# VHH binders against Guanine nucleotide-binding protein alpha-13 subunit (gpa-13): the designs that were tried, part 27

Target 1, 348 residues: Guanine nucleotide-binding protein alpha-13 subunit (gpa-13), of Caenorhabditis briggsae (q4vt39)
Amino acid sequence: GCNSSSLNKLQVPEVRASRSNTPASQKSSDQSYSHIRLLLLGSAESGKTTVLEQVRLLYKQHFTESEYFHRRAFIYHNIFKCIKSLCRAMKMSDIGFADPINMGRSQSIIADEENHYGIFSKELAEKIKCIWADKSMQSLYARRSQFNLNDSAAYFLNNLDKINTLDYKPSDRDLIMAYVPTCGVQNVIFTASNQSFQLFDIGGQKIDRRKWATQYEGIDAIFFCLAISEYDQKMNEDMVTNRLDDALKLLETISEEPMFATTPIYLFLNEIDVFCEKLDVIPLSNYRKDFPGGDQDDALDFMENLAVAALGKRDKSLYRVYRCIAIDTQMMAELLSTVFKDIMKRKR
Key: E = the ipSAE of ESMFold2; O = the ipSAE of OpenDDE; V2 = 0.75 times the mean of E and O plus 0.25 times the DockQ between their complexes.

## First folded at step 12 (VHH; framework vhh_lunsekimig_d3)

Design k41 (from k31 with S102T; at its last fold request DockQ between E and O 0.89; V2 from the best seeds 0.82)
Fold by ESMFold2, fold request of step 13:
Structure k41 (fold): chain B 348 residues (1-348), chain A 127 residues (1-127)
Amino acid sequence: as target 1 above (348 residues)
Amino acid sequence: EVQLVESGGGVVQPGGSLRLSCAASGFTFRYYALYWYRQAAGIERELIASISSGGRTNYVDSVKGRFTISRDNSENTMYLQMNSLRAEDTGLYYCARAPSGTTKTAWQLSPSEYQYWGQGTLVTVSS
């Protein structure tokens, strides 16, 4: 369970002057064998965790059995949250279920307050399958971008029988498609182009500056993930705060942080697939009065300009901007290779 | 693996027409801008036309009004319809895909930034 919000610093404060017992505070100043240290930032749903999983997949990292168990638990949770979200969307639509019995199943799903981190009972699995197979639900799902859903929902729901077995072990693709929130500090040490890297992924959206001053000193570059598709989304915690605005404020805070004044920021404008499909149904101008209008290219340029504006007066040499789809492994393989090479050039 | 396969080249008389195709695989076609380049003998490849993921097109002045770039996202294929062909249009025609992650337009990219090039398709305009 990790959670993030615009108030995350206040809700999950690390005690001021606290010292971490994590390995991230290991010896600094080692030469020729030192890692290039990368800090991965962004809101909990920005896709930053997916970027970490892509690095693990592409650079041949191993998971322990307990790490697989943790990821599997979240796959069950994701499936349940997905069908529950679709049931709620169905309830709010003018389209009723094609099979009226599914109305009762849907109400049962909506009312279910369990997190479902394990194998589903036969009864629950059957409800999920029946609801998913309903023709009206399939029609609703075709408009999935309005719910900020990507291809992962159908991916898991279509495979429920395989997943809902006692001996299920997630595939590499399952791990990429699943949303697994980051709790605490995760790090990955890997080699790309004969250079050792260490990538830190931290939980939550907000960062306590004092924690980073003592624990993550010597960061060579920041990866910042921003989900541009969230322009119409509210924070789950309060249902008032706009997610895009919150993410842009976080970026501004990071860019203005004195300890990062000379640290290059690699900005990943994520979920361009969801964004582009959503524009047809949910006009950007309904949420951004400063958007002057135009086609899909104008909207993408506008979002890039918003993100660059959040960087403030940061020198252009100290940031790079990329558009991505974090769940797209081929795209991320190419993009990350480019990024690591750029980082290595800076260190010459 | 990513593949870009050009086809449709051939020999045509001045004033004639050809339709080039670029069949793509190994990536999510719809979310990439796509480009046509041409290379005359002994000269660097030059950008001729671009089409964004959203369908916006641009052309170099020498082909405006004669060439039309298009894409079919359901078939993962880009096209170049070439009309009113001239002798100076003779050359190898290559398709290219935008580098992953780029925010640059086609006109801001250099050929060295592209990760994939095919073998090209030859267009010869002669009597």
Scores: ipSAE 0.740, ipTM 0.918, lowest interface PAE 0.8, mean pLDDT 83
Fold by OpenDDE, look of step 12:
Structure k41 (fold): chain B 348 residues (1-348), chain A 127 residues (1-127)
Amino acid sequence: as target 1 above (348 residues)
Amino acid sequence: EVQLVESGGGVVQPGGSLRLSCAASGFTFRYYALYWYRQAAGIERELIASISSGGRTNYVDSVKGRFTISRDNSENTMYLQMNSLRAEDTGLYYCARAPSGTTKTAWQLSPSEYQYWGQGTLVTVSS
């Protein structure tokens, strides 16, 4: 007779969650300071990140140590990437260095497969400096649009001695000039004109239309950055597609998106400085057959018209176009102030 | 801080010439359009000349052929050469900078849209 020992069901005492009648805390009218939600869009290297950084700087957003660290790492990486790109371009162009010693230095840099997210060795820094100072290299740099070199390359290369220190902390200007790819969705909350804003930067993720519906719901305005200087440049991904054309297509896509049918678009025609400089050496007519010709003003007007055309049938009340230099903090301060005032006016 | 400082005003006889200067500071001068305004006694301030960032110039009809607006980006200075001055040219002359990012032309901008004005320089044309 197998004595079925009565396994005493340990009654796990139902911990009666004593509904502590926490008194109805006064609905602090959390004036849910409803953030005005802004979406920052634009092609790669359009200046989006710069605009974001300007917003941070202008509206007293402090970077965390981690953020500084990350940006610092990218600055080093970008410096190395730029010099490597320049060295490769020199090699491809079969252009000799003014100083033959730089050939060996260049080869060494090209062969270096390290990412260099930190301080350069003294040797490497010296190589970079010598190569950069080479007259032939400088001549090549003047043609940097041919190999899609970052426009800030000269800035960082010229400041390498300041940057390549153990205690290097990026300056505000460094942060503005640095191209840091946005990984994922970055947002910045800031206050302007007594209104809370939230600016979203959605990194290079192929704007999956499917994801748009959920991620971009409730956007009050779109900031779209268009680098007009990219009229002579090709996409890195295929080396065929013109960057400006791609950006314009993106603008068109965004403008025609039903979810944004009533969303105001603030279009920033960015890099007018680079654009104007390029016009002197790279005629716009070489790349834009539809350009009727003219001076700098005509060219700027032409770019504006292209951008406006990309907006398509959008109501004129639902877009604003600005010419800007995103790296110009003073200009951006004034411009952004104007934009935020306009946004607030629309929300009333 | 953005500053615009006019100079060169004075008393001149009809038919005389005067050159005004507007010294600018606190912004990237070369990328902004600039404007000359004038204000006669009892009259509203009026736009008389504009120069784009690219150097394109425009004038009101009353000063065409007599006034020349120019800029020197290296000196951050805008000029107004005034020739064949008339009594009606008497007034306080102001320089103004275009609002940042504006795509509006000089004639589309109202004086109220300008954030930065100089203090003005007085031009008196009298016999």
Scores: ipSAE 0.847, ipTM 0.956, lowest interface PAE 0.5, mean pLDDT 88
ESMFold2, look of step 12: ipSAE 0.739; ipTM 0.910
ESMFold2 (binder alone), look of step 12: mean pLDDT 79; pTM 0.775
ESMFold2, fold request of step 13: ipSAE 0.738, 0.738; ipTM 0.916, 0.913
ESMFold2 (binder alone), fold request of step 13: mean pLDDT 78, 78, 78; pTM 0.772, 0.773, 0.773
OpenDDE, fold request of step 13: ipSAE 0.830, 0.844, 0.831; ipTM 0.960, 0.960, 0.960

## First folded at step 13 (VHH)

Design k42 (framework vhh_lunsekimig_d3; at its last look DockQ between E and O 0.78; V2 from the best seeds 0.00; counts 0 for: unsure alone 64.8 < 65)
Fold by ESMFold2, look of step 13:
Structure k42 (fold): chain B 348 residues (1-348), chain A 128 residues (1-128)
Amino acid sequence: as target 1 above (348 residues)
Amino acid sequence: EVQLVESGGGVVQPGGSLRLSCAASGFTFRYYALYWYRQAAGIERELIASISSGGRTNYVDSVKGRFTISRDNSENTMYLQMNSLRAEDTGLYYCARAPSGTTKYSAWQLSPSEYQYWGQGTLVTVSS
């Protein structure tokens, strides 16, 4: 979603992590109860939370009723923030609504300072629907990659009547498409190919990086999400720091950290769909003077080279690089299967 | 649900032409590289042409200048135009899709065993 701003720097776990205890002596042949421990890193807008939700979906994790309630609340919040952002984009671009009545509706939406974590009133829902249906708004949305939006906004806005009911329960796809900031320490324990895994995702916690060894006992692999589409985006907090540069600097810091010297890093170069579509209208060379030019393949290769360069002198056996679209469940199913098999092979 | 279906094979005399198609479904076609392989009797499949998601093409020397690979992302279809066919071009032609996540830094060598999805093949016979 648009307007997510509270976690522009990479969040790292502050809670002490631990491996499963190994029995004092092995009493049964070939049994193991240990978890393979994975640390999920990336900026708030990198798609790392979507990767977590793909893991939960693909590996059949149970969602509690309180988790559905929490997700539902953020679905309403995201819908409102998205339409408000689009209304602001219309105003900033001096684009008039095809139906003049929508100007007043848009002004009302922009002025609304509430967070909207629940069902919309009939009045508000009607405003949102009318604004979204406006032909000029649809034309603006067609250029959504210029606003760093993927297809999730339209997904929810097109389904508002279904979503805006008291008995609405998010579907699996609703959970994937929704942006939900992770508050506190989240971890998911799951099984892939008869091996137990534990995946840590930290949302709002700040951590002193000097504490990582004492807080996490034996991280077996790092998943690092990097949104390559953000080459033209600036950090909300200071409006001067380039988001891609900040993410690359963090990757460099993680790669050089002595605590992770032998920890494999699995890079997910995310949002390749937004990146490729954005190239058509926002040239990469405008933001990366070191890009020599070329076609889409040259731009993708360049971004991959930047990510690998951030790994420094890290041994090639200690990283893997992947292109992905985190909201694409079929792609992620194949990719995560490959990744978990690679991790298990290393532990053999 | 991922499917690749080859078509367009047939019998042709040396010097003739054929156009092969690979219809794809069940994945986001435009973001994957695609490949044509061929298999002569008693030989393992060999790569003959590739096309990136961005449309960049590569060919082995034996088909360069005679074969043209292309793709139509709106129809989720890849093509192989084969001109000036020779008897040595006889074989079963397969299309393959790059594994999800493939980059220039991927750790695998792309041998036939590394692809998860293949078409059933379409037979090309060049004889008089």
Scores: ipSAE 0.698, ipTM 0.882, lowest interface PAE 0.9, mean pLDDT 81
Fold by OpenDDE, look of step 13:
Structure k42 (fold): chain B 348 residues (1-348), chain A 128 residues (1-128)
Amino acid sequence: as target 1 above (348 residues)
Amino acid sequence: EVQLVESGGGVVQPGGSLRLSCAASGFTFRYYALYWYRQAAGIERELIASISSGGRTNYVDSVKGRFTISRDNSENTMYLQMNSLRAEDTGLYYCARAPSGTTKYSAWQLSPSEYQYWGQGTLVTVSS
């Protein structure tokens, strides 16, 4: 009798998005500057949430204390999750730690079943730091794509001493780098170039076509995030499906959706930094047989071609493609400015 | 703040050489394509060379074989080595950064007006 080990569904605390019940009813006569409605789409971990956070940051959306608290908790959780993943990966790799003492530390972390949504004990923090500083661990980290490690892992692990304080408040950079799963539909209202925008982020929900008809009516533009760095990664759900292929298929589906036939798509080829770094150690040709070979530029061009191909027969006037690093605030400021200007031009 | 600062201009005899530098700051240098423009007196600014983020270079025909564009990502600096200089090469040389989000389709086809960031220029005078 094969005891189906019940994968304990990590009950991610339902971030109750404070439904600002602004009662729909006050028709105040104010010139209903009709919001330009934007739909944010992308696979899990494509950087779409980062784009949302950048919009919030750049257009002066303030985080509530509750939001800070929630994000703080997730930062701690993510740090622990990352180090645990690294420890497990080390165990599986047969490489071993450069310092044998780290073996015991690693085992302790793997055996720890707590979610750690708060400050780490001094002992735990020290274990994490020692493991992270291990030369063999760093070597393994260079191959992190093999075990689907969060791209922000190094950032947070390197800043553990700053984070692991009683009075820790996430910085803007921390907030941008933090991965917080989107529960439900998040919307952000903001003003850019004297126009009001409403950006919708649909988290985790399988885009049910049936629900699309009612929920996505009146969308003026689609932001689609594609993490091009995921060429060597598999989906966590089945450990078989390539993440990039899945994301491209999603893009194709969205592009071919009749509801969006006239909706412009702004495609963000995201994580070019991670992509370029991976190319040095993980040849693209190992995962993409259709890649003819070449240098970094060739590989980037290839990814762009794949993305454009996924858009299919869509009119060239109805899509824009951008290379980006969503975590780069300066880059995103410039890029989003360009995008919003383009959207406004189309609405005239 | 994004800054581009050109240097290395001067007076040189025909057949001489100069090396221009463009020091960059305020952005992630390694992920942007960069460009050299020049402007002769009474003539519109013209693109003369480009270098991609990956180091792919392009030149206009008038400078091919004589000029070499390069970059050092560790120093956030782009260079233009100019050899076999001619009187026609006289002008103000500008460094420009590609707009954020630039793709392969737009990299060489950008109009000067699409560039948000320019240097102040460095003067190159080729005279006997």
Scores: ipSAE 0.842, ipTM 0.953, lowest interface PAE 0.5, mean pLDDT 87
ESMFold2 (binder alone), look of step 13: mean pLDDT 78; pTM 0.781

Design k43 (framework vhh_lunsekimig_d3; at its last look DockQ between E and O 0.72; V2 from the best seeds 0.00; counts 0 for: unsure alone 64.2 < 65)
Fold by OpenDDE, look of step 13:
Formats: structure tokens, C-alpha cells, sequence
Structure k43 (fold): chain B 348 residues (1-348), chain A 129 residues (1-129)
């Protein structure tokens, strides 16, 4: 009887976002500058949270100290999680470390069951750095899609010395690169082009149709993030379902939802950088038999076609498609400006 | 800040060659399509060549076989090699970048000049005997 070791659900401490219970009811008489309401959707790790963070950054939303603290903790946790994943992947690959000393270091990391939400010890930091610097590890990292490594792993691992300090404060770039699971519904109010917007990010909650009716009433536009780089990746939940396929199904579901029949969808084909890099080592044809072949441009066009197909019979006037790198602040600044102008135009 | 700076223009005899450069900064160069435009005196600016982020090139018929657009992503520079130059090639040559988020439906040939947010200052090419 193979004892199914209960994967201890890492109870990520519910950082109780202080429900500023500002009762929705204070009708402050002030001029009902009616917020344009935006719904942010996408699969897990599609970059939707990154888009939210970019909006916050670009439109001068200040992070609270609590938010910084929370994000800092997650950055440390993510670094450790990433290196542990890499160590496990190395162990499974039978490739071995270029430096045999790293085997012992790797084993120690794998055996470490602590959730590291703070500064690493000098010893741990050194282990991480040595493992990361290993040539074989770097080779394995090139195949990181095989074990669903966070795309920001290299960024944080390369910056470990800057991060692993007592006075570490996440930079804007760190905040953009950090993956923080969205718990619940995040709401961001911001002003763009002299219009007030309210952006709702609905965390990993299975879009319960019943909840949709009440929560999504009055949505003026949908932002949908699709990570096109996930063509070779499987869902963590079942390790069978392709992530891209799942995301496309979600897009289809949203596009066909009657409540959104007239709601414009802004589709962000995200992670084109990761996608392009993967194509060099992971042929698209291996995962998409319907891909006729071709170069990088052909592959991008193909992904765009898949996404547009998922929109189905939606009127062309009710969707916009963009290729993007959500972590590119300059690109997102331009793109979001374009999008907000379009939304404003539609509301007139 | 996004910048495009053209160089390499000059005076050349008919049948001569020039190589133009467009140095780019302030954006992730490798993920954008780039374009060469030219404007002759009294004529509207015209698209003459494009290169995708993946390196796919297109040309207007008048320059096909004579001009070659290329890019070096490591140097953030786009080039236009111009051979067999003609008097009609005289004009101000501009570099342009595709708008962010451009898809297959927003290729250079489909975009109006007004849709480009970023232009260089231009470099003058004069073909004269």
C-alpha cells in the first residue's frame, strides 16, 4: 500500500489584505466620476499579475510598507523554491553537476523543508550561488520548461547578492519580476488619460459562473493575458493538461460568455521573449502538430491565430490582440496607453 | 527614452552605394519590427523596406534587388545597404519602429505613417551626377 504522502498544502499565510471595509455605501455626493471597470483575466502565471503591477507602477500607485514586506517575503520564498526545483530537476536528469561538490549542496537544499521568507544565511546563499553557477545547472536551466520553473528564476538568482541583504527593499524591477499569487480579488484604481479606471484582478479562483453574475456586472472591458510560451508546459494540478490549451479554453469560455457578449476583450499575447527563446531549443512542432512549420515569425503568427480562433465568433470590433512582454515596462507603457485610448474611444 | 538615430547619408554618383545605419536606444530592440522610409522633395514619405523582429524582410518594388535591410540585435542597429543608386533615390531617409503590441495584422505595410510613434531625424541621401 503505497502511502500517498500528503503533499502538505503550504498554507501560504493568508496575508489578510486589510479589508478596508470602506462600506461601498458611502455615496459620497462627489461627482460620480464613473470608473471605467476593467476585468483582468488569465491563467495562472500568464503574466496577469505583472500587468497589474505595471499599471500600478506606471500610474503612480504607491506600495504600502506592508505590501513591500509581503513581496519581499515572497521573493525570498520564490528564490528558494526555484533553486530547490532546479536541484530536484538535476537529480532527476542524471546529468550531474559539473562540479561534484555541488551534489552535496544540492542534496542539502532538497532536504531543507523550511519555507524561507527572509534573508538566507550566508551558507545557504553560498550554496545557491554555487549551484546556480554550475555549468551543468545552466544547461539544465535552458530546458527549464520541462519542470515548470518560474520565468523570473534567473533574474532573482542572478541578483541574489543584492537581494540577500538585511536592508533589502524590492526595486520596481523586482516587484515586476516577482510572482505573488493573487489571493482573492485585487482592485486597483488609477487615472489614465484623465479618466478613472478600476482594474479587478481575480486571483486563481475558478471562474464560478454564479459568482460572475454579481462580480462582473458593469465590466466595460476585459484584459486577457495569454502566455504563449507555455506551449510545452503542463498544468501543475494534473501534470497532463497543456497550459496553453487550458488558457485558450478559458479564453473561449470568456469570449462566449453571454454577459461579455458586448464587452471588448483586449488580448495580451504575453511572454513573446520567452517564447522566442524556447523555439530555439524546443520546437513548436513537437507540441503543436497543427503548426505547419517555419521561422520565429511563423510561430508567432501561429500563436496569434490560435488565440484569435479561441475568440470564436466574436465580432472583430470587440477584441484587440497585442503581442507583449509584460515585464517590459517601456513596452507596457506604450501598449497600455494605446489600450486606454481605445477604451475611452469606445465609451464615447 | 526611445531614440532612433540615422546616419550614413551623403552624396553619391549614380550607380554608387551607401550604407545607412539606424542606432536605436530606449527599448528592447530585438522584439520590434523596424522600417525604412524615405521622402523625396515634394513627395510624401514612403515605406521602402521593413524587417521583422524575426528578421523577415520586405521591400517596395522600386528598391528590390538594390537595397538590403538588416539588423544587428547585439548592437541595437538596423542597416540599409543601398546599391545601384539612382537619381530617384534622392531623399531624406527615416528609420521607424513598430508600435508596441503590433501583430501580424499591424505589419508595416498596413500601418500609416501617423501610427508610428517613433521616428528618427533622418539622413539625407543625394544621388547626383
Amino acid sequence: as target 1 above (348 residues)
Amino acid sequence: EVQLVESGGGVVQPGGSLRLSCAASGFTFRYYALYWYRQAAGIERELIASISSGGRTNYVDSVKGRFTISRDNSENTMYLQMNSLRAEDTGLYYCARAPSGTTKYGTAWQLSPSEYQYWGQGTLVTVSS
Scores: ipSAE 0.832, ipTM 0.946, lowest interface PAE 0.5, mean pLDDT 87
Fold by ESMFold2, look of step 13:
Formats: sequence, structure tokens, C-alpha cells
Structure k43 (fold): chain B 348 residues (1-348), chain A 129 residues (1-129)
Amino acid sequence: as target 1 above (348 residues)
Amino acid sequence: EVQLVESGGGVVQPGGSLRLSCAASGFTFRYYALYWYRQAAGIERELIASISSGGRTNYVDSVKGRFTISRDNSENTMYLQMNSLRAEDTGLYYCARAPSGTTKYGTAWQLSPSEYQYWGQGTLVTVSS
């Protein structure tokens, strides 16, 4: 998304209640359809929360007022993190703003360590708008994939006046474009092709089998999200650990887990748009010495092979690998339909 | 929402050339593989050429060296340049889009005609006289 992500330390209103109650109301064995139980996994930066939001949108989940408030808070946070990241990139590149007044505004944004979960003050909103409108900033933004940013940053920044109002209510597109970390355990019960599904999202908590085993027994399939664009990115927590390597290690751990030995894994290689755009200017070979070189197709094939290698000796019938752009609703609608059909075929 | 519109068909003499276009909308064109199929009278649609999202091309033997598939991601358009046309190239030409998420470990990039969800209307190519 619109961030350089430091969201793992955030204190925001919890929206768990609405999501938690959905499974309880659908727990009856008297339903016309048995529930197919899905576990959604991946790092906080993988796009798995976007996949959850796509499921909510595509399968008609209603949002409570508390859920809208929670999402609004993160929209403001995302906007601020995006403009701050761009200001830092301007400073590191020693590129001068077209309007010199924006230098001071930029320094103020960089120095601001607040998380900004609410409507921006008039002063802050003015700074953000002026910096964003600067021609030098727009030129820098054109190279956004180099900062691991996708189209969502401009989406919000171009609409700041609409968003920074007391009566703003996020649209469905706003909800998809925003990064919102999952707090606690969330689940969604929905129907696709006359079959009931239950999707669990563990909100980034460590998987502790002794503590969560009874709540995640009988998982029929795993959705694992992996952001391939992160081959050049470091973990925010230590600034040393490569994000892609960490995600591949998590995938290996899940694949080797005995309780999932016969559970199909649906692997979503996310952010292919950022990956492909960044490939020419941040060569994959500079970060993956095992990449022999080649064109975009070779690089994508290499990433797919890396993901499959992380699955270890898992039988090929027990995984599928897909390329995706999680914020692309049209693509995800088709992809999820294909995945649900494949899952139902396995259960017949 | 998803649309594929072929154009550029017509009548041409043997040995002649035509350039077909497939204008696409309603999806993120750059990230999908695309295909040209043709259908002669009395036979099933056949795949003749494909182009990956990264621009890698493949052709059936009967057109290799004579046809060139290409794409322009900035205009959301795929092309088929057809040279050295023969009478057996006569038929209705269709473009098709790969399923979302295509990889060698997942959704197949090459499906039978009954498995595709999105086709163009077709453009007629006649090679005669």
C-alpha cells in the first residue's frame, strides 16, 4: 500500500466484535451448506489484509459504524506515512523542491513522529497538499516503485480535501486501497457458489498451536500472501532482516507443520505490479545472487520457483501458486472465484 | 466490463498481409497473457499465437515465421501481423485473455475454448482469388 509500514506498534480502536460474531451466527450444523474453513496467513506487509477486504467487498459483508471509524483512522495514517516517505526520499536524493517554501514544510513532516489517526489540522493538511502539488515531488513520485509504493499513494493524496472532512465516509475503493492491520483474530462467514466459507485472519499474532489449535482445527485450505516486491526491503523492526527472506521462512514453517500436512496451500504472489515496475531500476540480481538473470518473465518464474522451494517436499497436488495485485478488485474477483471452485472440487 | 474488440480483418490475395488489432478494456491489461485463436468453417477454434504479460511469444507451427503477435501496454492493445497469407488462413480470428493469476503452478495459461470467459466478437479474414 501507501506506506513504509511501522504499523505493528499502533494503538487504535479494536473492531473485533463485528468480525468475531459472524462465525458464531453461522456455527449451526443445521445450515444447508457445510462451512469450508480457510486460514489467511502472511506478514503484515504481504497484502493479506487487502485480500480479506476483497473478500468482504466481493461477498457483500456489511460494515458497522465502528468498522468504518477504524478504517478511516488508518486512511489518515496511510496518507501521512506516504507523504512522509516521499519527503524522506526527496531529502535522501538531495532533490530540491520546485517551490523553496516546501523545503520547510518537508522538514516539518519528516520531524513529525505522530501516527495521525484522525483528521489533519488545517496547518498539516496545507503542508501535505502543497508538498504533494510540487512539481519536483510529482517527478519523484513517478518513480514510486523504487520506494515500494504502488498506485494507492496518489489515490489518497489526490483526494485529500474530500477525505479531510468530518462527514467523510470511506468508499469501497477507499477500503481496498487502504492498509489496515488486523487486530486480534478476525473471521468472516460468506457464501460463494452456494457454499458457505469461513475465513480466519490471525492479525499477525504468532501461531501458537497449543493456544490456538482448538480454534483452527479442521482448516480446509490455507491462503498464504507473499509480497514479491519486497526482495529489496528490510524489516522495520531491525532494519537488517530481509522481508522476502522472512516471509519465505514463514511459508516453509507453515508447509512443514504436521497439522497442515494434507492441507492445500493457495499461495498469492502479491504486488506483481510494483515488482515488475521496479525490476529495471532495482535489479533482482543485486539482491538475489541465485537469480541467473533474464527478462521480466524469467524474474517472475524465479520468484515462483523460490516460493515453491519454500514449500519443501509438499506434494504438488497440495498447493497452487497465483500471481496477483491484491488491490485490483477485477483481478481478485476472478482469482478468488477460481480458488473457491478448486477448493470445492477437493471437498466433493 | 471486460471487453475485447477485434478489428483489421478483410479480403486479401494469397501472399498478402493484414494486421489485426484487439482493443482491451476493463482489466489491468499489462499483467495478463493474451491469445489469438482462429476458426475456419467446419472446425473448432484453434490457438495460433500467445503473448505473455512480459512479451514472450509462442506460435503454432503453421503460422511460425509468417505471423507476429505483439502488444502495446500503453494503448491496451494486442496485434497480430499476418504476412505471406495462404488460403488456409481464412477464418474468423478471435482474441482471448488468460485467466487471472496465471502461473505454471496454478491457473493454466492455455485452455480449451469452452474454458475461457472473455472472447472478442471475431474479425473475418478471407484469403482468396
Scores: ipSAE 0.681, ipTM 0.872, lowest interface PAE 0.9, mean pLDDT 81
ESMFold2 (binder alone), look of step 13: mean pLDDT 78; pTM 0.785

